# VH-VL binders against Elongation factor P 2 (efp2): the designs that were tried, part 24

Target 1, 189 residues: Elongation factor P 2 (efp2), of Mesorhizobium japonicum (q983m5)
Amino acid sequence: MVKVIASSLRKGNVVDKDGKLYVILFAENIHPGKGTPVTQLDMRRIGDGVKVSERYRTTEQVERAYVEEREHTFLYADGEGFHFMNPETYDQVAVSEAVVGDAAPYLQEGMPVQVSQFNGIAISLVLPQRATFEVVETEPTTKGQTASSSYKPAVLSNGVRTAVPPHIAPGTRVVVMTADGSYVERAKD
Key: E = the ipSAE of ESMFold2; O = the ipSAE of OpenDDE; V2 = 0.75 times the mean of E and O plus 0.25 times the DockQ between their complexes.

## First folded at step 18 (VH-VL; framework fv_ebrasodebart)

Design u1 (at its last fold request DockQ between E and O 0.66; V2 from the best seeds 0.60)
Fold by ESMFold2, look of step 19:
Structure u1 (fold): chain C 189 residues (1-189), chain A 121 residues (1-121), chain B 108 residues (1-108)
Amino acid sequence: as target 1 above (189 residues)
Amino acid sequence: QIQLVQSGAEVKKPGASVKVSCKASGYTFTKYGISWVRQAPGQGLEWMGWISAHNGDTNYAQKLQGRVTMTTDTSTSTAYMELRSLRSDDTAVYYCAREKFDFWGDAFDYWGQGTLVTVSS
Amino acid sequence: QAVLTQPPSVSVSPGQTASITCSGDKLGDRYAYWYQQKPGQSPVLVMYQDYKKPSGIPERFSASNSGNTATLTISGTQAMDEADYYCQAWDSRTDWVVFGGGTKLTVL
């Protein structure tokens, strides 16, 4: 974190106010002919979305948070977490299981992932929209069903359960959405 | 699949109230906000107000002060908008919309199907 | 009070580039958002925070925001792009959310 004067703040900056983080939505410096110059800030609180509009003296010190989003490549997971490398600097970042969350089964070696850091600590990941996995198990169609195009249950190589078209057999590589594992198409390569 | 499903169309007389529901599914309801936006026939979009499903905080459009109440029921993942003292110019389609509000961006990214409210004498 | 002004209509031929503007005082110092609404349908987010694109929005959509004007650009315009388009900004002076009046895009 670094202390800055209020008049230096712009949209997209993140500030810490009384232990809470805010994103600046709009900042305007007002220099009246008489009276004290002020900075008007429209802000959104991170976590609950509350919007506030506040006025600061232009010279008032405000604590600015450093937030960055940088592309990394996934390397591997171990007991310390999930390891990513910045492909430009070769710096490695370990990201906790808590931050990776439900994205964990979709990570693949070499996958480009956007890693967001707050003061050097990873706070979120954004995976590519789609990824390819092998179907390792698929269930038979329920007895009594007509020869319809109903999707059937399947298990992917990463353990995720999804639904696939009836023609998909075990061993087939499929493209799925990384957000929820939903089937997109059969992998063409 | 993220979805916002609203209650059905309503016909009301001037002076009555209407309460529109917006049931959310496919995401963690308490991590997002809900805005209500209305659209009179043949007209543009008008923001009515916002509620945080995280803590219940609200912000209402000044034009609607005293006439609107927004609430949530986290146990059913449902947001409600009540508009009181209805007038004929409140005839509109009423939308709920989810607000994303994190470090990486914000927007009204998912919208309900709309609820037509007709106010006629 | 801040107001976002859009042209009421824009017409283009298929394959041509459509530009829809949204003007407001110091709009470039705010985030701009764009929504598409087809007849009888709910709005759909097509651009956010000036130039960012949601997942699933075609490459031909782009946007910019500077000075007093945000612009939504559709290159290689297709018949399916025919819709009303609304800009939006966050502005505490207008009860936080302000929408532009909308622009009807016609593809002929």
Scores: ipSAE 0.662, ipTM 0.873, lowest interface PAE 1.2, mean pLDDT 88
Fold by OpenDDE, fold request of step 20:
Structure u1 (fold): chain C 189 residues (1-189), chain A 121 residues (1-121), chain B 108 residues (1-108)
Amino acid sequence: as target 1 above (189 residues)
Amino acid sequence: QIQLVQSGAEVKKPGASVKVSCKASGYTFTKYGISWVRQAPGQGLEWMGWISAHNGDTNYAQKLQGRVTMTTDTSTSTAYMELRSLRSDDTAVYYCAREKFDFWGDAFDYWGQGTLVTVSS
Amino acid sequence: QAVLTQPPSVSVSPGQTASITCSGDKLGDRYAYWYQQKPGQSPVLVMYQDYKKPSGIPERFSASNSGNTATLTISGTQAMDEADYYCQAWDSRTDWVVFGGGTKLTVL
């Protein structure tokens, strides 16, 4: 973390305000014809999404937080959270359920994940776009149907509900998007 | 999978009200907002307003102030949009869309299938 | 209220690069978002925060935002890319969301 002048801040930068982290959504330097130049910062608080609007003197010092993004490997989850390891340093980081959010069901042991950290605290994750799971439950398979036919409800091995082509049967491994669980294709493994 | 499923088409008379529902699934409902966007036939997208499923805060487009009400039911993960004092120019397809509060910003990353509301005498 | 201006239509031949612009006052200081809408379908997010692609969006899609103009670029345009494209931004002063007028992309 470092102090910078307000006028140097840009959208996408992260600032520390009163011990909370904010991402800048909008930054504008206002130079009135008469008056003191000011910097308008519109920000979103990381965690709960609360929007705040602050105005600083352009030369006013603001705490900028530098976020480190590093690839980690998912190890396991327990009562303390989701554990990831840096494959280079072997350092481990525990990520809270709040940060992992709806991505939790898609995490698999050994999965490479991009972890964003501030002062050693994980604040965000980026999973691979695709992951493979077994279909454990679905409606009876209909022969002769194509992938363009109406999809049917299914449940994956991780408990996620999705929709699959009619020809997909229980026991089949499928690739889904980790963002929303949508079906992509039959796994080739 | 993430889905927003909206209620069916509506036909209303001028002066009437319509209430469209949007049932969300596949994600933690209370961690996001819901925006409503409408599209008149052959026209562009028009933002109507937003509601936070977290705290219930709302913000409506100026054009619709006093005539629109957005609500959520967290127990059913459903968002509602009521538009009152309907007129012919309210005829449109109405969409609900998920709005993220995280690093995606104010993006509408998932949309309902749309609800056609026809206002005619 | 903030206004975002798009050209009403853009035409390209298959394989060519299509560019769709969105102009607004100080748009480059804000995040721009892009949506694709095909006939009879709901809009689909294709770009967020100026240049980032959601999962599932083809690599041929890219975008930028600077000055007063955001640009959506589709390289190697395909027939399936024919659609209406809308830009979108957020006005922090009013907390309103604004859409551009939309651009009809035709693949000849």
Scores: ipSAE 0.544, ipTM 0.846, lowest interface PAE 0.9, mean pLDDT 92
ESMFold2, look of step 18: ipSAE 0.609; ipTM 0.856
ESMFold2 (binder alone), look of step 18: mean pLDDT 90; pTM 0.928
OpenDDE, look of step 18: ipSAE 0.475; ipTM 0.798
ESMFold2 (binder alone), look of step 19: mean pLDDT 90; pTM 0.929
OpenDDE, look of step 19: ipSAE 0.541; ipTM 0.823
ESMFold2, fold request of step 20: ipSAE 0.603, 0.613, 0.610; ipTM 0.851, 0.855, 0.857
ESMFold2 (binder alone), fold request of step 20: mean pLDDT 90, 90, 91; pTM 0.928, 0.927, 0.929
OpenDDE, fold request of step 20: ipSAE 0.536, 0.529; ipTM 0.847, 0.840
ESMFold2, look of step 20: ipSAE 0.621; ipTM 0.858
ESMFold2 (binder alone), look of step 20: mean pLDDT 90; pTM 0.930
OpenDDE, look of step 20: ipSAE 0.494; ipTM 0.804

Design u2 (at its last look DockQ between E and O 0.61; V2 from the best seeds 0.54)
Fold by OpenDDE, look of step 18:
Structure u2 (fold): chain C 189 residues (1-189), chain A 121 residues (1-121), chain B 108 residues (1-108)
Amino acid sequence: as target 1 above (189 residues)
Amino acid sequence: QIQLVQSGAEVKKPGASVKVSCKASGYTFTKYGISWVRQAPGQGLEWMGWISAHNGDTNYAQKLQGRVTMTTDTSTSTAYMELRSLRSDDTAVYYCAREKFDFWSDAFDYWGQGTLVTVSS
Amino acid sequence: QAVLTQPPSVSVSPGQTASITCSGDKLGDRYAYWYQQKPGQSPVLVMYQDYKKPSGIPERFSASNSGNTATLTISGTQAMDEADYYCQAWDSRTDWVVFGGGTKLTVL
């Protein structure tokens, strides 16, 4: 945490206000012809996404929070959350389900993940764009269908439902996008 | 796989109402918002409004205030957009789009296939 | 309400660099987003928070935002890049979303 003058703040900065963290979405310095210059900050509260607007004197000090992004390795999940390890320091961090969100099914042991932290608390994750899973269930291929025909429903080993080309069968490992579970290609392993 | 599937095309008379549905799947519905965007034939994108699937909060475009209502059914992961007092200039393809309302994104990252609403006498 | 202005059309030869601008009052002080729309299809997010690319977007796509102008740049433009492109921003004053008028990119 560092105190900075309000006028120095920019979009993307994180500030601490009343013990809550906010991301600045818009920052404007207003210099009226008459009166005291002010800084308008439009922000989103981290956690619940509530938008707020605040005005400061341009020279007013504001607590700026620095978010650190570091590569971690996913270890395991339990009742306490999702556990990641810094491969350099071997420090571990527990990340809540709320932070992991819909990325949870795509986490695999040993997976490198970018973890954003503030004061040692994980606030967001970035997964690799692609991950490999086994198809455990899919519909039978209709005779005459080609690889370029319509995709068919499938279920991955992580429980995610997706669509795969007709030639894909149960037991096949496929690469999917971690953002939405969409099929990319057959795994090369 | 994340999908937004919208209801089918509608043909309405002026003065009537239309209600378009948007069924979401592949993600936690209540952790996102839904925005509606329409596009008149040959024209650009116009934002209509937003609804939070978390708490039901809404924000509508000024020009549509009083004429549009957005709702969600969390049990079916479906968003609805009702537009009343339809006019000919309401003829457009209507899109629902997922809007993440956490601190990292204000983008529409997934879109429905669109619903054509035609208003003609 | 905030207004975002785009050129109606931009033409480029294959392999050349296309630049699509989006102008708005102090747009550089807020986040810009970009969408690609091909005929008969839904828009696709191609850029968020000024310069960040969603998964699956080609590396030839880049963007910047400074002053009053956001710019989407497509290097090594391909035929498949022919589409309409829309910029978008959030108006913090009204809490409304605003789209640019759109730019038709033609690959000659």
Scores: ipSAE 0.474, ipTM 0.806, lowest interface PAE 1.0, mean pLDDT 92
Fold by ESMFold2, look of step 18:
Structure u2 (fold): chain C 189 residues (1-189), chain A 121 residues (1-121), chain B 108 residues (1-108)
Amino acid sequence: as target 1 above (189 residues)
Amino acid sequence: QIQLVQSGAEVKKPGASVKVSCKASGYTFTKYGISWVRQAPGQGLEWMGWISAHNGDTNYAQKLQGRVTMTTDTSTSTAYMELRSLRSDDTAVYYCAREKFDFWSDAFDYWGQGTLVTVSS
Amino acid sequence: QAVLTQPPSVSVSPGQTASITCSGDKLGDRYAYWYQQKPGQSPVLVMYQDYKKPSGIPERFSASNSGNTATLTISGTQAMDEADYYCQAWDSRTDWVVFGGGTKLTVL
């Protein structure tokens, strides 16, 4: 973090105020004909989404955080968390299970992932939109069923439960959305 | 699958109240906010207010202050919007929309299917 | 009160580039967001924080925001892009969320 004067703040900057982090949504420096110049900040608090609007003297010191997004590749998971590598520097970062959250079952070795870091600590991930998994459990294929029939329950190789077309059999590789495991298509080759 | 499923259409008389539900699924409900946005027939989008599912904090549109209450039930992952003292110009489709609280994503990224509320004498 | 002004309609031929503007006081100093709404459907987020694209939005969509104007651009416009488009910003001078009046994109 670094202390900066309020008038230097712009949308997208992150500030630490009383131990809480805010994203600047709008900043305006106001120079009234009389009175002290001020900086008006519209901000959103991380964690609970609360929006605040505050005025600062333009020279008031504010603590600015550094947040950076950089591509990494997923390596593996262990008791210390999920491990990613910057493919250019070979630096590794461990991302906690709490930060990975619902994305965890979709991670695959070598997967490109955008990792956001706050002061060098990983705070969020963005996975590729789609990933391929094998269907390990589903109802047997019924003769005469079509792809236009109602979807049936399935379990993927990562343990995710989803729905697939009736023609999908166990052992089929399928493309799913990493956001929720929804079926997209049968994997090509 | 991330989904917001709203309660069904309602017909009300002026002076009544309506409570629309918005059940969330496929994500951790308490890590997001819910905005309510309405759209009168043939008109644009109008923001009504917002609630944090994290802590229950709310902000209401100024014109609706005193007439609207937004709540959540975290045990059922459901948000509610109650609009009281209904008038004919409250006739609209009412949407719930999800907002993420991270550094880089703060848009209304998922929307409910909408709930038509008709207010007629 | 903050106002986001959009043209009521824009018409393009299939395959051409459509540009939809959203004008507001110092909008370039705010984040701009874009939503698509097809007839009878809920709005869908198509661009956020000026130029960022959510998962599943085609590459032909792009956006920019500077000065007082945000612009949504659709290259190679297709019939399926015919919809109403709304811009949105955060502005504490209003009730925090302000939407533009909407633009009907017609693909002829």
Scores: ipSAE 0.565, ipTM 0.836, lowest interface PAE 1.7, mean pLDDT 88
ESMFold2 (binder alone), look of step 18: mean pLDDT 89; pTM 0.926

Design u3 (from t3 with heavy chain F104Y; at its last look DockQ between E and O 0.71; V2 from the best seeds 0.56)
Fold by OpenDDE, look of step 18:
Structure u3 (fold): chain C 189 residues (1-189), chain A 121 residues (1-121), chain B 108 residues (1-108)
Amino acid sequence: as target 1 above (189 residues)
Amino acid sequence: QIQLVQSGAEVKKPGASVKVSCKASGYTFTKYGISWVRQAPGQGLEWMGWISAHNGDTNYAQKLQGRVTMTTDTSTSTAYMELRSLRSDDTAVYYCAREKFDWYGDAFDYWGQGTLVTVSS
Amino acid sequence: QAVLTQPPSVSVSPGQTASITCSGDKLGDRYAYWYQQKPGQSPVLVMYQDYKKPSGIPERFSASNSGNTATLTISGTQAMDEADYYCQAWDSRTDWVVFGGGTKLTVL
C-alpha cells in the first residue's frame, strides 16, 4: 500500500477505501474555472462488484494497492480452496472458490495459471486458453453422419458438458477452450 | 458450455407488450448479470439495460424508462425482458448477453441467438 | 449521454492492416470494448478493457486506447474478418452502456 494523490490515479488502479478494495474504472480530473480542483473516481468494489462513485480533492491522498501478476502452477483443491504454487519461489497461495469461479473444472495439476495478488491474497486468475480432457460420455454416432456434420453432446472427465464431432468416442482426449468448454480438436498426445 | 437461449420470434400490434426469455446454462447464473441489447433492421446495437442475477438490481436506458422491465428466475436460470406500449420503431432483434462481472470490466462475453420482435398494425 | 463515433465503413485488401477507430469524450479514461458481428449472427466480444483479447480471438486482432480514441487493428486481414464492428464503453455518470454506431469492414 502506498499513499498517492487522487489526481495521479488512473483506470485500472486499485485503491483501498474503508478497508475494501476498489478497481478504478474511470478517473477524471476536473478543474473548474472557479472552485477547488477535484478528481472523480468511478470504481468497482472487489468482492461483490458494487459500483461506487467518489470525488476527491486532486491533492487528497488515497491508499493505492498494487496488484501483482505472477505465474503459478495449480496444485490441488481442498476444503480451504484451490492451491497454487509459484514455480520460482515455491510459495503457495490458497484461492477461494469465489475467485476461481467457473474456472474450477478446468484446473489441472501442474497447469500454469496467472494469479493476480494483492498483499498475498489472490483476487483473480487467468487460465490457459486451452485444456485437454477425456471424453467420458457421448451419444452414439448415427448412421450417415460425417465428421463435418452436426456436433453431438458429450461429457468430459471434469464433468463439463460440451459438444464434439460425431467421430469422437468415449475415451478420446480432446482439447477444449477453458472459457466456455467448446471443442477445439482431438488431443495429439 | 456457456449458452444463452432465447425465446422465439414475436409479432405484436402497436400498444401491446412483449416478454422475451433468455435461459442461461453452463455457468453460475447468480454470479453474473444479464444485459439486453436490441438492433433494429439495418441499424446498430442499442443497449436497453441490465439486471443483476445476484441481487436483482436493474438499470434501464433512459429512453425506455417506464416501458421496460427486466427480471430473473434463479431457479430456472432464466432472464426476462418485458417491453410495453410497443411502437413500430421497437421492431428489432433483441439480444440477451451475459455481463461479465469481474472486477475490471463490463463486457458482454456471451450472447443469445436473438429474438425478432415485429411491431406492425 | 456519452456518444461513441465510428466511421461507417472501412475497406481493405486481403493481407492488409485494417484500423477501425472509435472516438468519444474522455474515452481514453474509460475502458473500451469491441464486438464483431457477422450477418445474421449475434455479436462476439473480440476486445475487452482496451487491448485484452478473449480466448479464441486470433492474434491478428489488437487494440489500443489513447486520448479520446480507441482503435481496433486487424493485421493480415482475411476474408472471414469481413463484418460489422462495434465499440462499447460504460458511462460512469449514468451507469449506462453505450455502443458506437458500428463500422462495416469490407475485405476487397
Scores: ipSAE 0.427, ipTM 0.783, lowest interface PAE 1.4, mean pLDDT 91
Fold by ESMFold2, look of step 18:
Structure u3 (fold): chain C 189 residues (1-189), chain A 121 residues (1-121), chain B 108 residues (1-108)
Amino acid sequence: as target 1 above (189 residues)
Amino acid sequence: QIQLVQSGAEVKKPGASVKVSCKASGYTFTKYGISWVRQAPGQGLEWMGWISAHNGDTNYAQKLQGRVTMTTDTSTSTAYMELRSLRSDDTAVYYCAREKFDWYGDAFDYWGQGTLVTVSS
Amino acid sequence: QAVLTQPPSVSVSPGQTASITCSGDKLGDRYAYWYQQKPGQSPVLVMYQDYKKPSGIPERFSASNSGNTATLTISGTQAMDEADYYCQAWDSRTDWVVFGGGTKLTVL
């Protein structure tokens, strides 16, 4: 954390206010003809999305978060969480299941992941846009079906439920978007 | 696969109310917000309000305050929007949209298919 | 005011670059967001927080935001890009969420 004056804050900065973290959505410094200059902040609270609008003296000290982002390599998951290695230092970082969240089923050994840390604790991950998984459940291939057919339900090898084109059979490897599991294409061998 | 599936089209008379549902799947419902956005025929998008699935907090558009109620049922991952005292100019397609609110994002990244509500005498 | 103003329409030839503007008071000090809506479909997020691209959006889409104007740019415009485009911002002086009036992009 670093103390800064309110007038230095800009959209995208993260601040600590009374033990809660906020992302600045808009900052405006106001210099009235009479009276003290103020900084108007529109902010969003991390965790629940609550929006607040507040005024500060321009010189008021505010705690600003420092966030470091570095690429890591995913190793494995266990009872302690999800384990990543910094490729420069070889240090390992355990990331809680709460932080990994809905990304968990898309992680694969050796995957490069961007890890953002606050006070040495991971706060977010950015996975590669695409990953390859096997389809383990779906209805069999329908001969004669082409691009005009509806997608059918499927279950991937990571347990994610998605929809695939009718020409996809069980055992097929498919490329999906890691953001939502949506089908991209059949994997290339 | 992330989906928001809304209830079917409705036809209402002026003065009635409507309650539209939005069933979420493919993500952790309580980590996001739901906004409701409507679009009158041939017109643009109009934000109606927001609800946090995390804690149930709401914020409604000023012109709709008193006429709209937004709720969630976390056990079914479903958001609801009720609009009361309907008028003919409430005829629109009503969308639910997921709001991201982590460190780096706050976009409406996934939208329901829309629910047409027609208000006519 | 917090009105976001967009041109009602933009027309380009296939393969050309389309630029769609969104003007608002101090918009460059706010985040701008862009949505694409094809006829009969729901809006789709195409750009967020000024210039960031969600997963699955083609490389030909880009955006910027400075001063009072945000701009969505589509290079190498294709027929499939024909749609309505809406900008959005956060503004506590209105109802927290404001949309532009929309721009119809025509590719002829």
Scores: ipSAE 0.596, ipTM 0.843, lowest interface PAE 1.5, mean pLDDT 89
ESMFold2 (binder alone), look of step 18: mean pLDDT 90; pTM 0.931

Design u4 (from t6 with heavy chain K31R, light chain R93S; at its last look DockQ between E and O 0.50; V2 from the best seeds 0.00; counts 0 for: pae E 3.9 > 2)
Fold by ESMFold2, look of step 18:
Structure u4 (fold): chain C 189 residues (1-189), chain A 120 residues (1-120), chain B 108 residues (1-108)
Amino acid sequence: as target 1 above (189 residues)
Amino acid sequence: QIQLVQSGAEVKKPGASVKVSCKASGYTFTRYGISWVRQAPGQGLEWMGWISAHNGDTNYAQKLQGRVTMTTDTSTSTAYMELRSLRSDDTAVYYCAREKFDFWDAFDYWGQGTLVTVSS
Amino acid sequence: QAVLTQPPSVSVSPGQTASITCSGDKLGDRYAYWYQQKPGQSPVLVMYQDYKKPSGIPERFSASNSGNTATLTISGTQAMDEADYYCQAWDSSTDWVVFGGGTKLTVL
């Protein structure tokens, strides 16, 4: 955390106001012909999303936080959470299940992930758009059967349920979107 | 897995009210907000307001202040939007959309939409 | 009052680059967001916070925001990209959320 003057604040900065954190959505410095120069801030409170619009004297001291974004690689998960490593420093960061959320089944050992940190604590992740998984359950293709053009249910090696084209058999490696497990294509391997 | 499922289409007369539901699944409901956005036939998107599922705080669009009420029921993971004193220009598809509370924002998941028709 | 202006339509040939603009006073000082809406469907987020891409959006989508203009760019445009595109920003002076009027992208 550092104290800065209000006029230095820009969109994306995070400020602490009365023990609550806010993301700056818009900041404008206003120099009226009469009166004191002010900084207009449109902000969103972290944790509940409440939007607040306020004006400050341009020289008023405000406590600014920072958020760092760095690439890490996924290592493993355990009772303490999901563990990632900075590939340059080899430092490890544990990310809580709450932060990982619905992305958890798509993480693979060695996967590059963008990790956003606030005061050294991970607060969000961005996975690669695509990942490859094996289909472990789906309807088999029988010899001579070509009737269906619609996708069929499948279970991936990470436990995710998805739909695949009729020609996909168990044991096939497929590329899926990490956002929702949707089928992209057969893996080239 | 993340889904927002809205209540079905409604036909109303001018002066009536409508209450549209939005049932969320596949995520922790109380960690996000819900915005309501409407789209008149052949028109663009219009933001109506927002509610926090965390604490029930709201922000309403200026033109709708006094006519709209947004609520949540955390036990059913459902958001509601009630629009009162309906007029013919309230005919639209009404969407609910999820907004993150963290450092990364946006309306990342949308309901399927609910057509509300106001006619006499 | 803040208004986001988009061209009503943009036409492009398959494989070409499409650019959709969104103009507003000092828009570069605000975050810009982009949504895709196909006929009969709800909007889908395609870009957020000026240039960031959510999971599942193709690599051919990119965006920028500076000065008074945000731009959504689709390289190697495909027939499946045909849709309406809306920009969005935060602005407390009108409603907290403001949308552009929308741009119909046609791929011929």
Scores: ipSAE 0.269, ipTM 0.682, lowest interface PAE 3.9, mean pLDDT 86
Fold by OpenDDE, look of step 18:
Structure u4 (fold): chain C 189 residues (1-189), chain A 120 residues (1-120), chain B 108 residues (1-108)
Amino acid sequence: as target 1 above (189 residues)
Amino acid sequence: QIQLVQSGAEVKKPGASVKVSCKASGYTFTRYGISWVRQAPGQGLEWMGWISAHNGDTNYAQKLQGRVTMTTDTSTSTAYMELRSLRSDDTAVYYCAREKFDFWDAFDYWGQGTLVTVSS
Amino acid sequence: QAVLTQPPSVSVSPGQTASITCSGDKLGDRYAYWYQQKPGQSPVLVMYQDYKKPSGIPERFSASNSGNTATLTISGTQAMDEADYYCQAWDSSTDWVVFGGGTKLTVL
């Protein structure tokens, strides 16, 4: 946490306001012909997405939050949340379900994940774009269909529903996008 | 897999109303918003409005104020857009799109679109 | 209401670099987003928060935003990149979303 003048703030910066973190979406310095210069900040509260608009004197001090991004390794999940470890320091951090969100099914032990932290608290995650899972359920293979044919419904080992090429059968490991579970290719392992 | 599946094409008379549905799947519905965007034939994208599936808050484009209503059903993960007092210039493909309001503020997933034709 | 202006069309040969601009008042002070739309298809997000790429977007896509202009750049343009491209921003003064007029990219 560092105090900076309002006029120095830019979009993408994170500020602490009343103990809550906000990301700046819009920042404008207004210099009226007459009057005191002001800084308009439009911000979104991290966590629930509430938008707020604040106006500061340009020289007014605002608390800027430094967000640290570090690679971590996913370890396990339990009732306390999802646990990650910094491979360099071996420090562990527990990340709440609220922060992990819909990325939860794609987390695998040993997976490298970028964790953004403020004051030791994880506020966001970035997963690898691709992950490999086993197909546990799908329709039977249809004869005569090429790889370009319509995809069929399937369920992955992590419970995610996806669509796979007709030639994919249960037990096959496939690479999917972690963003939406979409099929990429058959795993090469 | 994240999907937004919209209802089928509609043909309406001027003055009528249309209600388009958008069923969401593959993600936690209540953690995002739904925006509606329309596109007249051969024209660009026009933002219509937004609804939060979290708290039901709405924001409509000025030109559509009074004619549009957006709703959500969290039990079915479905968003609805009703447009009233239809006129010929409302003819367009209507899209629903997921809006991430935590960091992105972008429409990262789109429905397949619903053609609404308004003709006498 | 904020207005975003795009050139109606841009043409490039395969392998060349395409640049699509989006101009708006103080656009550099807000986040720009880009969408790709192919004929008969829904738009696809290709850039968010000025320069960030969603998963699955090719490395040849890049973007920047400064001053009053956001720019989408496609290096080594391929035939498959032929599409309409729309810029988008949030107008903080009205809390509305605004799209540019769109740019048709033709790969010759």
Scores: ipSAE 0.318, ipTM 0.765, lowest interface PAE 1.8, mean pLDDT 91
ESMFold2 (binder alone), look of step 18: mean pLDDT 90; pTM 0.933

